VH-VL binders against q0atu2. Designs and how they scored, part 334

Target 1, 119 residues: q0atu2
Amino acid sequence: MLDKKARIRTSREYRNVFEKGKRLSGRFLIIYYVENALDNNRFGFITNKKIGMAVIRNRIKRQLRAIVREYQGQVKNKHDIVLVARAGIGKSSFEGMEKDYIAIMKKAGLFARNANKID
Below, E stands for the ipSAE of ESMFold2; O stands for the ipSAE of OpenDDE; V2 stands for 0.75 times the mean of E and O plus 0.25 times the DockQ between their complexes.

## First folded at step 16 (VH-VL)

Design b54 (framework fv_ivicentamab_arm2; at its last read DockQ between E and O 0.54; V2 from the best seeds 0.73)
Fold by ESMFold2-Fast, scan of step 16:
Structure b54 (fold): chain C 119 residues (1-119), chain A 119 residues (1-119), chain B 110 residues (1-110)
Amino acid sequence: as target 1 above (119 residues)
Amino acid sequence: EVQLVESGGGLVQPGGSLRLSCAASGFTLSSYGMNWVRQAPGKGLEWVSIIYEGGYTDYASWAKGRFTISRDNSKNTLYLQMNSLRAEDTAVYYCARGSQYEPYYFDLWGQGTLVTVSS
Amino acid sequence: AYDMTQSPSTLSASVGDRVTITCQASQSIDSYLAWYQQKPGKAPKLLIHKASSLESGVPSRFKGSGSGTEFTLTISSLQPDDFATYYCQQYDNYGYPELTFGGGTKVEIK
């Protein structure tokens, strides 16, 4: 699990990210993201009923948190980021979710290493 | 105060190459997803390519391998390098800025530059 | 890729008329649809995003509605300034963007 300080917890905080943030879609994930006024990044996770039963949704949520933890050192500081699982995520492997996360974070410019930016 | 100005269009022979430029003023290009959209004479709009805030790119399937989108952040300018041009590439080419909320709908357009591919 | 079918291709209307343009997606795009206005010789102008969200400075007579596969742009009381071609554009994607526009609807004032 991510540290308490690295989690978006309240409905007001989620609403802020959805209303003011940027949206970028992947195969299995959508991210919403906005700069925050804090010293750290915060992550939120949304799994809706379109994915499947509660057991499946909870498993997906745990896997997404594990992926975010693994790559948190690469994420540019001072952002609130919400990951929304798409309906098809239940058919994805862990590796598939991981690759999708990396791809969308790179497109968003949220990884500190932004290889291949063109000058 | 915000503006996009395209240049570089002209007459080119089939199989030839051409590079289009799009100069931005009043905002920072690298903070947005930037797009090229084209319109053949008397026809509708067709999306060509995007460069994301993170510097990564995507292309319409028919444009892959022939067209390259890029930007020069120091000049605040977007480019489209077009190779292996065909008669069906004849169109007005617009540069278009993705919205601050997501890069896939376009809230600012340039005036367009005409590319004619003919022998 | 999502096919976008727009109808009618052309319509003729009088000032004050209610004009309706429809856009159909080949599969559900939720509400990820934009509407643009293009006047002869000019670049397109964004009117509406996310099916129904009116852009700043766009007159309130323009209204977007719909979700899923069927969308409508309505001009409640046509003005002379509304002579133009209108395009819908879907922007729902699953990683690889396949952005598609409708074929356009030309609104001609009688």
Scores: ipSAE 0.809, ipTM 0.905, lowest interface PAE 0.7, mean pLDDT 91
Fold by ESMFold2, fold request of step 22:
Structure b54 (fold): chain C 119 residues (1-119), chain A 119 residues (1-119), chain B 110 residues (1-110)
Amino acid sequence: as target 1 above (119 residues)
Amino acid sequence: EVQLVESGGGLVQPGGSLRLSCAASGFTLSSYGMNWVRQAPGKGLEWVSIIYEGGYTDYASWAKGRFTISRDNSKNTLYLQMNSLRAEDTAVYYCARGSQYEPYYFDLWGQGTLVTVSS
Amino acid sequence: AYDMTQSPSTLSASVGDRVTITCQASQSIDSYLAWYQQKPGKAPKLLIHKASSLESGVPSRFKGSGSGTEFTLTISSLQPDDFATYYCQQYDNYGYPELTFGGGTKVEIK
């Protein structure tokens, strides 16, 4: 489970990531990220109503949180990171979301070492 | 002063190889997505390849397998290794820096280096 | 990959004229479009990103607009420094980029 201090909580915190952060896109996800002034990472998750009904959006959020938790030990500290689900994510598998997350995080240089969970 | 300077262009026979260099000054090259873009004489711009902050790469479909983008962070230098060169590869090759927000549009360009592939 | 159609290929204009250049994508690219200016013998220069966001130091007479498939670059009062070739560039992607430029528009003195 992600610690409470590892969550992006306020509208101001989200706006800072969107306005000052870098953006990379995958098939199912867009990831915004920016360095923060903390000793730790913070994560945020956004699902748009265009993705589907609330039950579907909540399931996707739970899956993305599980993926983030699995790889959090490999993520370089001091970053605020927002995962934005793309409209097509409802057709993806958990493994598809996971591969997409890994690919984007590798391109961003946010992993301190290689993620081997897909092997 | 922030700049990019390409070098390594010249005359080469079809089937030959050439390595281009791009020296960055005034900024850390590995903090940005770095790109190669080419322009055949009298023609438009064509994207070639990117190396991301994390060191991963993508290529235009026609370049994949023949061209290799790389960098040396200790020298703050970007490279393009070009193999199996063809007459159609004749162009000015530009080094281009991705923006601070996303690596796919280019806010800093070098002046280019001419590659001529001719018998 | 997206096809980018830019028109006109060439236009002739006088200092002070209002100039409009269009760029059409074969499918929606949302607002992920940039505009560049290139003078003969020089590297391209970024003018606009995200369809309408003007880069620092670019004169306010340049304006980008549009979204989806149709985009325009307008120069409200053409200056001598603006005679150049202009390129649009899409940068939308789904993890495997194929960044595509339009064919260019040469703006010439009439």
Scores: ipSAE 0.755, ipTM 0.893, lowest interface PAE 0.9, mean pLDDT 91
Fold by OpenDDE, look of step 18:
Parts: sequence; structure tokens; C-alpha cells
Structure b54 (fold): chain C 119 residues (1-119), chain A 119 residues (1-119), chain B 110 residues (1-110)
Amino acid sequence: as target 1 above (119 residues)
Amino acid sequence: EVQLVESGGGLVQPGGSLRLSCAASGFTLSSYGMNWVRQAPGKGLEWVSIIYEGGYTDYASWAKGRFTISRDNSKNTLYLQMNSLRAEDTAVYYCARGSQYEPYYFDLWGQGTLVTVSS
Amino acid sequence: AYDMTQSPSTLSASVGDRVTITCQASQSIDSYLAWYQQKPGKAPKLLIHKASSLESGVPSRFKGSGSGTEFTLTISSLQPDDFATYYCQQYDNYGYPELTFGGGTKVEIK
């Protein structure tokens, strides 16, 4: 699990990201990202009902948290990042999600310069 | 004042190559998704390519392999390398800045530069 | 790539008229649609993004609406400065962008 400090927790925090942040779209994910005034990154996760039943949405959320956790140490600091799952993500493998995450983060330029990421 | 100024257009023979430039002023080009959009004489708009903030690039399916988008951050300039040019590539080529929120719609355009491919 | 179909291709109208331009997407693009205005010899100008959000400085007589596959641009009362060609553009594409424009609608003087 992501540390409490690394999570976007309030509706206000989410709204701030959506209103002031940048949007990038991937095959399975959409990310919204904005700089924050903290020393750490915070991540949020959105899985809408169009993804599927609650069991599926929860699974997808767990998988996305796992992916974010795996790479969080290589992401530039001082960002709030919200991951929104797209409708087709339920048909994707974990590796597919991971690949999509890496690609979209590269588009955003959010990985540190010394990050070793492979598409 | 923010602006984009295209250059490099001209007459070229089929099979030839041409590199277009787009000089940005008033803003940092690398902080935005930058796009090339073309318009054949008397025709509509056609998206060509994008370079994201992170440096990642994408192309229209028809442009892949013949067109290359790049940028020089030190010169704050966007480029489009065009190879194996065809008559149907004849168009005004616009440099277009993606919005500060999303790189996929364009809030700033250059005046365009005309590329004419003819024998 | 998503196909965008604009209609009509050309419409003739008079100053003061209500003008409606439609844009149809081959598949749902949610609200990820922009509208541009282009005058002869000039670059396009962004009018609306996210289907209905007016850009700064755009007159309120311009209104964008719609979602999914059907979108409309409405000019409530056509002004002399509004005679131009209008384009819709989708920007969804599931992260593999092949951004596509509609074919354009030329609004000319009747």
C-alpha cells in the first residue's frame, strides 16, 4: 500500500488536480498531474462504474496502486497525480497497465532523469 | 507576447526532403505539447505530429516513417523533418501549441509555412 | 483514428441569423472536442474546448454543446466578423493520438 502521505485523500485535493492540472491520456489510463507545495508526491485513483462491477473496480485500483508503488521512487517530486482508469482497462493485463503507465508518465516527463524505465 | 513563427517552407521535388522550423517566443516550448498541423490548399486541417512535454513523440498513421518531430530547447524551436515528399504533402504547415492543460487541442498557432511538392 | 463528420459543408446566412454547425464522431469521444474558427489566409483560432468551454475573449454568442458522438456549435446571432470556416476536432484517441478534424463548415454571406 502507498503511504498515507503519498495519497490524495480529500475531494478538495482531487478537485485541485482536475482544475489546475494537466491531462494526458493513455490506452488504459488518463492522468491528471499538477505541482504541489509538498516535498513528496501524492497519488489518487479513480475507477468509475463504466469500468465494471465493484469487484473489478477494486481489483483495478489495487493493481494501479501496485504499479504506482513500484515506480514512485523514480517519479519527480512535488506532484499530485490522479490516475483515472479508462473503460477498456478491465480487459488489460497487469503488464499492459504498467506499460501504459510508463508511457504516459514519459509523455508527461514525470520520471527523474536517472530513472531506468522500459516501455 | 507569445507567438509561433514557422519557416523553412518552399518548393521541393517529389522524393525530396525539407525541414521546417517553428520558433517560439514568450513561452518555453518544452513546457507544452507541440504539434504540427497541415492544410492542403482549399482543404481542411490535418494533424501531423506531436511532441509531448516529456519529449515523447506521436504521429498520424500516414506520417509515420516519413516525418520526424523534434525540438531544440536551447533555441526554443520546434522542427519537422519531412522526407520522401509527395505531391499530396503540398500544404501550409502550422505549428500549434497544445493547451497548458492538454496537449491535444491547440490554443496558439503560427502563421504557417507553405510547402509545395511539385516536379 | 476517429472520423469526424461536419455538416453542413457550407451554409449561407445573414447577419443576425442563428447558425448551427454539427459535428459527429464515429465513436464516443466523451467531451473531448474543440472548435476552431479560420478566416482566409489566417491560422485557425481556438474557440471552444471540452465541447462547451469558451476560450478567453470569445464572444458569448458562440456556444458549444454535446457529448459522446454528437456535437454542435451555435452562433446565436451571426455578426460580420463571424463569416469564416469552422472546424471541430476530437482529442480522445485512447492515448494513441491520431487527432482528427472535421471537414469544416464555411459560413458565408447570403
Scores: ipSAE 0.846, ipTM 0.938, lowest interface PAE 0.5, mean pLDDT 94
OpenDDE, second read of step 17: ipSAE 0.836; ipTM 0.937
ESMFold2, look of step 18: ipSAE 0.723; ipTM 0.887
ESMFold2 (binder alone), look of step 18: mean pLDDT 92; pTM 0.949
ESMFold2, fold request of step 22: ipSAE 0.704, 0.714; ipTM 0.878, 0.884
ESMFold2 (binder alone), fold request of step 22: mean pLDDT 92, 92, 92; pTM 0.948, 0.947, 0.944
OpenDDE, fold request of step 22: ipSAE 0.828, 0.827, 0.844; ipTM 0.933, 0.933, 0.936
ESMFold2, last read: ipSAE 0.738, 0.735, 0.715; ipTM 0.889, 0.891, 0.884
ESMFold2 (binder alone), last read: mean pLDDT 92, 92, 92; pTM 0.947, 0.946, 0.946
OpenDDE, last read: ipSAE 0.829, 0.835, 0.831; ipTM 0.933, 0.934, 0.933

Design b55 (framework fv_ivicentamab_arm2)
Fold by ESMFold2-Fast, scan of step 16:
Structure b55 (fold): chain C 119 residues (1-119), chain A 119 residues (1-119), chain B 110 residues (1-110)
Amino acid sequence: as target 1 above (119 residues)
Amino acid sequence: EVQLVESGGGLVQPGGSLRLSCAASGFTLSSYGMNWVRQAPGKGLEWVSIIYEGGYTDYASWAKGRFTISRDNSKNTLYLQMNSLRAEDTAVYYCARGSYYEPYYFDLWGQGTLVTVSS
Amino acid sequence: AYDMTQSPSTLSASVGDRVTITCQASQSIDSYLAWYQQKPGKAPKLLIHKASSLESGVPSRFKGSGSGTEFTLTISSLQPDDFATYYCQQYDNYGYPELTFGGGTKVEIK
């Protein structure tokens, strides 16, 4: 789970990322991202009704938070990042979502080239 | 002012290789996704390749394995290495800058450099 | 890759005319479509992104509309500077981008 400090919480904060941030899309995910003036990264998560029922959307959100938490230390500091799930994500595997996330973050320049923690 | 200037085009025999350069001025290449787009004489536009802000790359399916996009940030220059050239690769090759906010539409273009593949 | 069909291939028009060109995607691209203008011997110029967002400095007579699979570019009152070839381009991707352009519409003097 992500600490409260690492979460985007308000509609105004989400709107700021959407309006001023850069956008990059993958197969299952879209990210919006912008530098912040804080000491840490913050993440937001959006799943819409086109993905499926509430139980599916809640599963996807939990899985995305787990992926983000696992790779949190690889993300360049001082960014607000919103992950938006695409309609097709409901049929993806956990590994498929993880692979998509890593690829997008590397393309955005937000991720170390080595995605795994080493030395 | 911001501009892109391509060079390196010319006549090359089928099966040959050629490297195109694109010199950027007035902005920093590493802050943008950069693209190559080509246009055969009298024909329409065709996307070739992208290098993302993070340095990762994608290619049109027909270009994979033959063409390599790269950049040298110290020289603020984009490259396209073209191998195993065919007559159908004859085109004006444009260097094109992706939008700051997403790299897939092109807000700045060079004047192009002509590549002719013929015996 | 998404096929982009642009029509007509050529149209003849007079200054002051309303010109409409269409772009059809083989599958939904939401609103991820750009329009470009190209004059002979010149590089393309971006006019519109996200189907309807005008670029800075582009005259208000240019209007983009549509979403999903059907898109239009309208020039409400054609000016001499507007005789050119126009291209649409989709940029909806699924982690394996195949950016595709329409075939172009040449707007020429009647």
Scores: ipSAE 0.675, ipTM 0.865, lowest interface PAE 1.1, mean pLDDT 89

Design b56 (framework fv_ivicentamab_arm2)
Fold by ESMFold2-Fast, scan of step 16:
Structure b56 (fold): chain C 119 residues (1-119), chain A 119 residues (1-119), chain B 110 residues (1-110)
Amino acid sequence: as target 1 above (119 residues)
Amino acid sequence: EVQLVESGGGLVQPGGSLRLSCAASGFTLSSYGMNWVRQAPGKGLEWVSIIYEGGYTDYASWAKGRFTISRDNSKNTLYLQMNSLRAEDTAVYYCARGSWYEPYYFDLWGQGTLVTVSS
Amino acid sequence: AYDMTQSPSTLSASVGDRVTITCQASQSIDSYLAWYQQKPGKAPKLLIHKASSLESGVPSRFKGSGSGTEFTLTISSLQPDDFATYYCQQYDNYGYPELTFGGGTKVEIK
């Protein structure tokens, strides 16, 4: 469960991220992200009918929230981030979703501990 | 004025190496995904590689293991190290800036630098 | 990797003509397609992204349309400045980007 403070709550806030944010796609996930004027990160989650029935969509949302919570401390502060589940996510394992999330967040430069140079 | 200027192209023998440079001005390289795109004489465009905002990289499958994309943020310069060059690598090489919103389409291009691989 | 087929390869036209260029993807790319214009000896210039979104400063006679696998670039009233080679480019990917360009369409004077 993420704290209410860490969640994107309103349609207006979601629209802001989609309109002004950057987009990066992975195998099972797409993220949209933008810097906010707050002192904390906020996350949004979107699943659609192409994924499957409500029970599957609800499971995926719960798993994505768990992944986000687990890696919350590594995310650079002051960002609104929306995770959009792709149609194929229903066939993924929890581990597969987790690896995809980490890869996308590293590409976006949103993880605080990231090495940009090799020796 | 925002611009990209490539350098380092030239004639090289098969099996040789070259390092291309791309100097950016008028914007901060590290805030964008940066790409290399090539074009063989009289042929079409072919994507080579990307370095993401976070410093992670991806390559066209044919470029993996031979080409390395990198950047020096202090010099605001993008590089492409090309090893084990083949005649098929003969092309004009462009550095290209991914859009602010999405790193995979290119809103700013350099003039290109010609690489000729021949004996 | 998604194959991108562009047609025609060459098109002869006169000033004032309506020209249409087609781009076909081997599988659905939603609307993640860009169009570029390239003049001889010069770098490509972005015209359109997300299939139909016109770039700032690009004349309104350029229009992009389509989604899924079929896309078109239309120039409603060809101007002298429009004789060039046009490329489509897909940028839909599933974690392993392999960005693909169409083969190009050369629009030349009749």
Scores: ipSAE 0.793, ipTM 0.898, lowest interface PAE 0.7, mean pLDDT 91

Design b57 (framework fv_ivicentamab_arm2)
Fold by ESMFold2-Fast, scan of step 16:
Structure b57 (fold): chain C 119 residues (1-119), chain A 119 residues (1-119), chain B 110 residues (1-110)
Amino acid sequence: as target 1 above (119 residues)
Amino acid sequence: EVQLVESGGGLVQPGGSLRLSCAASGFTFSSYGMNWVRQAPGKGLEWVSIIYEGGYTDYASWAKGRFTISRDNSKNTLYLQMNSLRAEDTAVYYCARGSEYEPYYFDLWGQGTLVTVSS
Amino acid sequence: AYDMTQSPSTLSASVGDRVTITCQASQSIDSYLAWYQQKPGKAPKLLIHKASSLESGVPSRFKGSGSGTEFTLTISSLQPDDFATYYCQQYDNYGYPELTFGGGTKVEIK
């Protein structure tokens, strides 16, 4: 769903976000975020085995990428953002994940207070 | 000098209202989540409310509907509006800065302002 | 919401003693726990975050340990400046924060 330039791809880049970034907790998601020296945003996604089987983790990862893609134009520019799925996310609906993402991004100051889906 | 200075405490009757202020200096106020924490005389610490960097807020369940946290970044000031005050709200109210990395633990505290709710 | 049980509520100690304070969470909070020191009439001071990360300027005699549900704060050689009340605070949350403190442990002169 996301262009490759908007993705965090290397272990080193993920580590930088975890070590230097701010952390905020949601119901199903945790985000880590830090301002980057680029001209665009980059997103990373982490789903660990505590969530469930591979089929569930792959579904979650696809749905999170779709959510991030739909709202990418509302995200304050020049940030690296990593979404970490919590163990309970496997029981969530798509709408539940979307609502959680919007809430966290607004708290972080990375979204407008009144964010709408981008289309 | 990095500091938080509180004001606005005093004696108020049950059912009354009071607004607390916290003046921040020596750091970039707008980049931090800010909290109110209270302590009844001779008792332990109790978290009241948070206002995030993005301006959104969360409250302890008992504070919802009665207390409102707000901030004015142009004045480097945090506020707590307290309505419908009860005797059990009697406490020293501390302004506390959330950590740069995560707003839920507090690395800088004001000296507190005493609120006494009594008839 | 997580209940935080801190023990003992009071302990008496002498300068040079090893002091251990325990904090127990009602369910796992991973390592999202902070420790604070409070002296009479003063605001709390952060000592440790993320269970074991010592804050800058805090003496090395203070050590935090533990993860999950059981945590300890140890003062390896108690100094006169350490007689105070100590609080743990959990900060693990699932969207709606319910930040909770332990009941406090008062470290008194023996």
Scores: ipSAE 0.786, ipTM 0.904, lowest interface PAE 0.9, mean pLDDT 91

Design b58 (framework fv_ivicentamab_arm2)
Fold by ESMFold2-Fast, scan of step 16:
Structure b58 (fold): chain C 119 residues (1-119), chain A 119 residues (1-119), chain B 110 residues (1-110)
Amino acid sequence: as target 1 above (119 residues)
Amino acid sequence: EVQLVESGGGLVQPGGSLRLSCAASGFTVSSYGMNWVRQAPGKGLEWVSIIYEGGYTDYASWAKGRFTISRDNSKNTLYLQMNSLRAEDTAVYYCARGSEYEPYYFDLWGQGTLVTVSS
Amino acid sequence: AYDMTQSPSTLSASVGDRVTITCQASQSIDSYLAWYQQKPGKAPKLLIHKASSLESGVPSRFKGSGSGTEFTLTISSLQPDDFATYYCQQYDNYGYPELTFGGGTKVEIK
């Protein structure tokens, strides 16, 4: 699980990322990201009703948090990053979601090109 | 103020190779998704390739394996290496900058450089 | 990859006319569509992104509308400077971008 201070919590903070941030699409994920004025990264997670029932959405959210935690050391500091799960994510494997996350983060310039897996 | 200037176009025989250059001024290419877009004489626009801020690349399906997009951050220059050229590759090739919010729509274009593939 | 069908391919108009150009996607692209203007011998110029967001410096007579599969570019009172070819471009993708442009609409003098 991510440290509390590494999580985007407020509607205002989510709105800031959506309005001012850059957008990049993957197969299962979209990220919105913007540099922050803090000394740490913060992550937000959005799973909408198009994904499926609450049980599926909660599973996906837990898996995404686990993926982000695994690779947190590879992420350039001082960014607010929101992961939005796409409708098809419910049919993906954990490995598929992880692969998609890494690809998007590398495209965004938020990861080293050959990022190492922590876990 | 901000500009993109292409060069390297010319006449080449089928099966030949050319490398196009795109010199940027007034901004840094490594901070944007940079694209190549082509236009056959009298025809419409066709996307060729992108290099993302992070250095990853993607290509139109027909360009994959024959064309390589790259950049030299120290020279602030974008390149397109074109191999195994065909008559159908005859076009004006434009260098185009992805917007700061999305790399996939283009807010700045160069003047273009003509590539003619014929015997 | 989404097919983008643009109509008409050519239209003849007079200064002061309202002209409408249509762009249709083969499947929903939400609002991820841009419009470009290209004058003969010159590079395209971005007019609109996200279906309806006008670029800085573009005259207010240009308006984009639509979402999903049907989009329009409207020029409310055509000016001499507006005789050009217009292209729509979709940029909705699922990880492997296949960015596609419409076939273009040439707006010429009647």
Scores: ipSAE 0.803, ipTM 0.905, lowest interface PAE 0.8, mean pLDDT 91

Design b59 (framework fv_ivicentamab_arm2)
Fold by ESMFold2-Fast, scan of step 16:
Structure b59 (fold): chain C 119 residues (1-119), chain A 119 residues (1-119), chain B 110 residues (1-110)
Amino acid sequence: as target 1 above (119 residues)
Amino acid sequence: EVQLVESGGGLVQPGGSLRLSCAASGFTVSDYGMNWVRQAPGKGLEWVSIIYEGGYTDYASWAKGRFTISRDNSKNTLYLQMNSLRAEDTAVYYCARGSEYEPYYFDLWGQGTLVTVSS
Amino acid sequence: AYDMTQSPSTLSASVGDRVTITCQASQSIDSYLAWYQQKPGKAPKLLIHKASSLESGVPSRFKGSGSGTEFTLTISSLQPDDFATYYCQQYDNYGYPELTFGGGTKVEIK
């Protein structure tokens, strides 16, 4: 789990990101992101029924949180970022999701070009 | 006012190279996904390449390996380096700005620069 | 890559007519479709994004509709300024963009 202050929790906060944010799609993930008025980043995660049963959705959500935690220090401050899992994510490896996340974040300009913490 | 102005087009022999420029004013190119789109005389539009806010790039399958998109933030200018040119590359080349919210549809276009590949 | 088919390729119409242009994707693109207008010798101009979202400054007589594989651009009452070529463009992707345009529909005076 990410620290409490680093999590998007309310439906109103999610709606703000979807309504005002930028969108960028990857193979397994879509991110929506917007600058916030805070001094920290906040992350949200969406795994809908199109992915599969609850056991699969829970595994994916846990793996995405782990990926976000590992790279959180490289993300530009003051952003609300929502990760939406695509239907095909259930067939991906952990490494596949990690590579997709890094690629999207670098394209978005939210991630340092030369930063790579995949150890 | 915001605008894009292309330059560098002209007549080139098959197998030759050409570098196109696109000067932006009224906005900063590094804040957007910037694109090249071409149009052969009397034909339709064809997407060539994108450079994302983060500096990463993607290309149409046919352009990969021959064309290189780049930008110079200090000059607020976008470039397209075209190598190994063929007759079928003859087209007006447009510089196009991706939307603030999604880089894949284009809300601002330059007037285009004509590239003719012929002996 | 998604093939985009526009019909008709050419349309003859009079001022005041209702004009309908169709765009078909070879597979579902949800609502990730834009419409552009291009006049001879000019760059394209964005009219609509996300299938139905009208751009600021574009007249309300232009309307986009559809989702999935079938999309329509309608001009409810054609004006002289509307004689142009119209293009649809899909922008759905799975991390490997291959943006594709329809072949265009030329709207010419009858």
Scores: ipSAE 0.792, ipTM 0.905, lowest interface PAE 0.8, mean pLDDT 91

Design b6 (framework fv_ivicentamab_arm2)
Fold by ESMFold2-Fast, scan of step 16:
Structure b6 (fold): chain C 119 residues (1-119), chain A 119 residues (1-119), chain B 110 residues (1-110)
Amino acid sequence: as target 1 above (119 residues)
Amino acid sequence: EVQLVESGGGLVQPGGSLRLSCAASGFTLSSYGMNWVRQAPGKGLEWVSIIYEGGYTDYASWAKGRFTISRDNSKNTLYLQMNSLRAEDTAVYYCARGSEYEWYYFDLWGQGTLVTVSS
Amino acid sequence: AYDMTQSPSTLSASVGDRVTITCQASQSIDSYLAWYQQKPGKAPKLLIHKASSLESGVPSRFKGSGSGTEFTLTISSLQPDDFATYYCQQYDNYGYPELTFGGGTKVEIK
């Protein structure tokens, strides 16, 4: 579970990330991200109905939170980041989602370390 | 004033190599996703490659293994190393800056540099 | 990679005409489509991104619309400066980007 302070919670905050942030797509994930004026990173998660039933969407959201939490220390500080699951994410393994997340974060310049050490 | 200026185009024989340069001024190149886009004489536009803000790269499937995109941050310059050139690579090569909001559409273009592959 | 089919390939029009150019994607690209204008011997110029968002400095007579697989660029009252080739470009990608452009539509004087 992510700390309450590390979560994007309000519709207004999500809207800000979508309107002002950059977008970068992976195989299973899209991230939207923008620098914030806070002392910490905040993460948001979106799983829409095209992914599948509520049980599947809730599992995906839980797994994405676990991945984000695991790699939290590698993320450059002071960003609001929203992860949006693509329709095909239901076919992916946990490992596949994790690999996609790492690749996207590296492309975005949001990971602070060499690829060999992050992998 | 922001601008991109390409250079390095010319006549090269099939199987040869050529390196293109793109000098950026008025902005910091490393803060953007930078792209190469080509256009064969009288034909349409074709995406070649991107280098992301984080320094990672992607290529059109036909370019992978033959072309290498890179940048020199100290010179604020983008490069495209082209190897194993074919007649089909004859084109004007444009340096193009990805938008600050999404690196896959292009809000600034250079004038282009002509590469002719012929014997 | 998504196939982008642009029609017509050529269009003859007069000043003051309403011109419509169509772009079709082989699969849904949501609204991730840009439109460019290119004049002979010059680099392309961005007109519209996100299917309908007009770029700063682009005249209001240009309008983009559509979503999913079918998109249009409309010039409501063609001006002499608008005779050019127009390209659509999709940028909805899946991990390995394969950005694709339409074949272009040349708007020429009648």
Scores: ipSAE 0.348, ipTM 0.815, lowest interface PAE 3.0, mean pLDDT 89

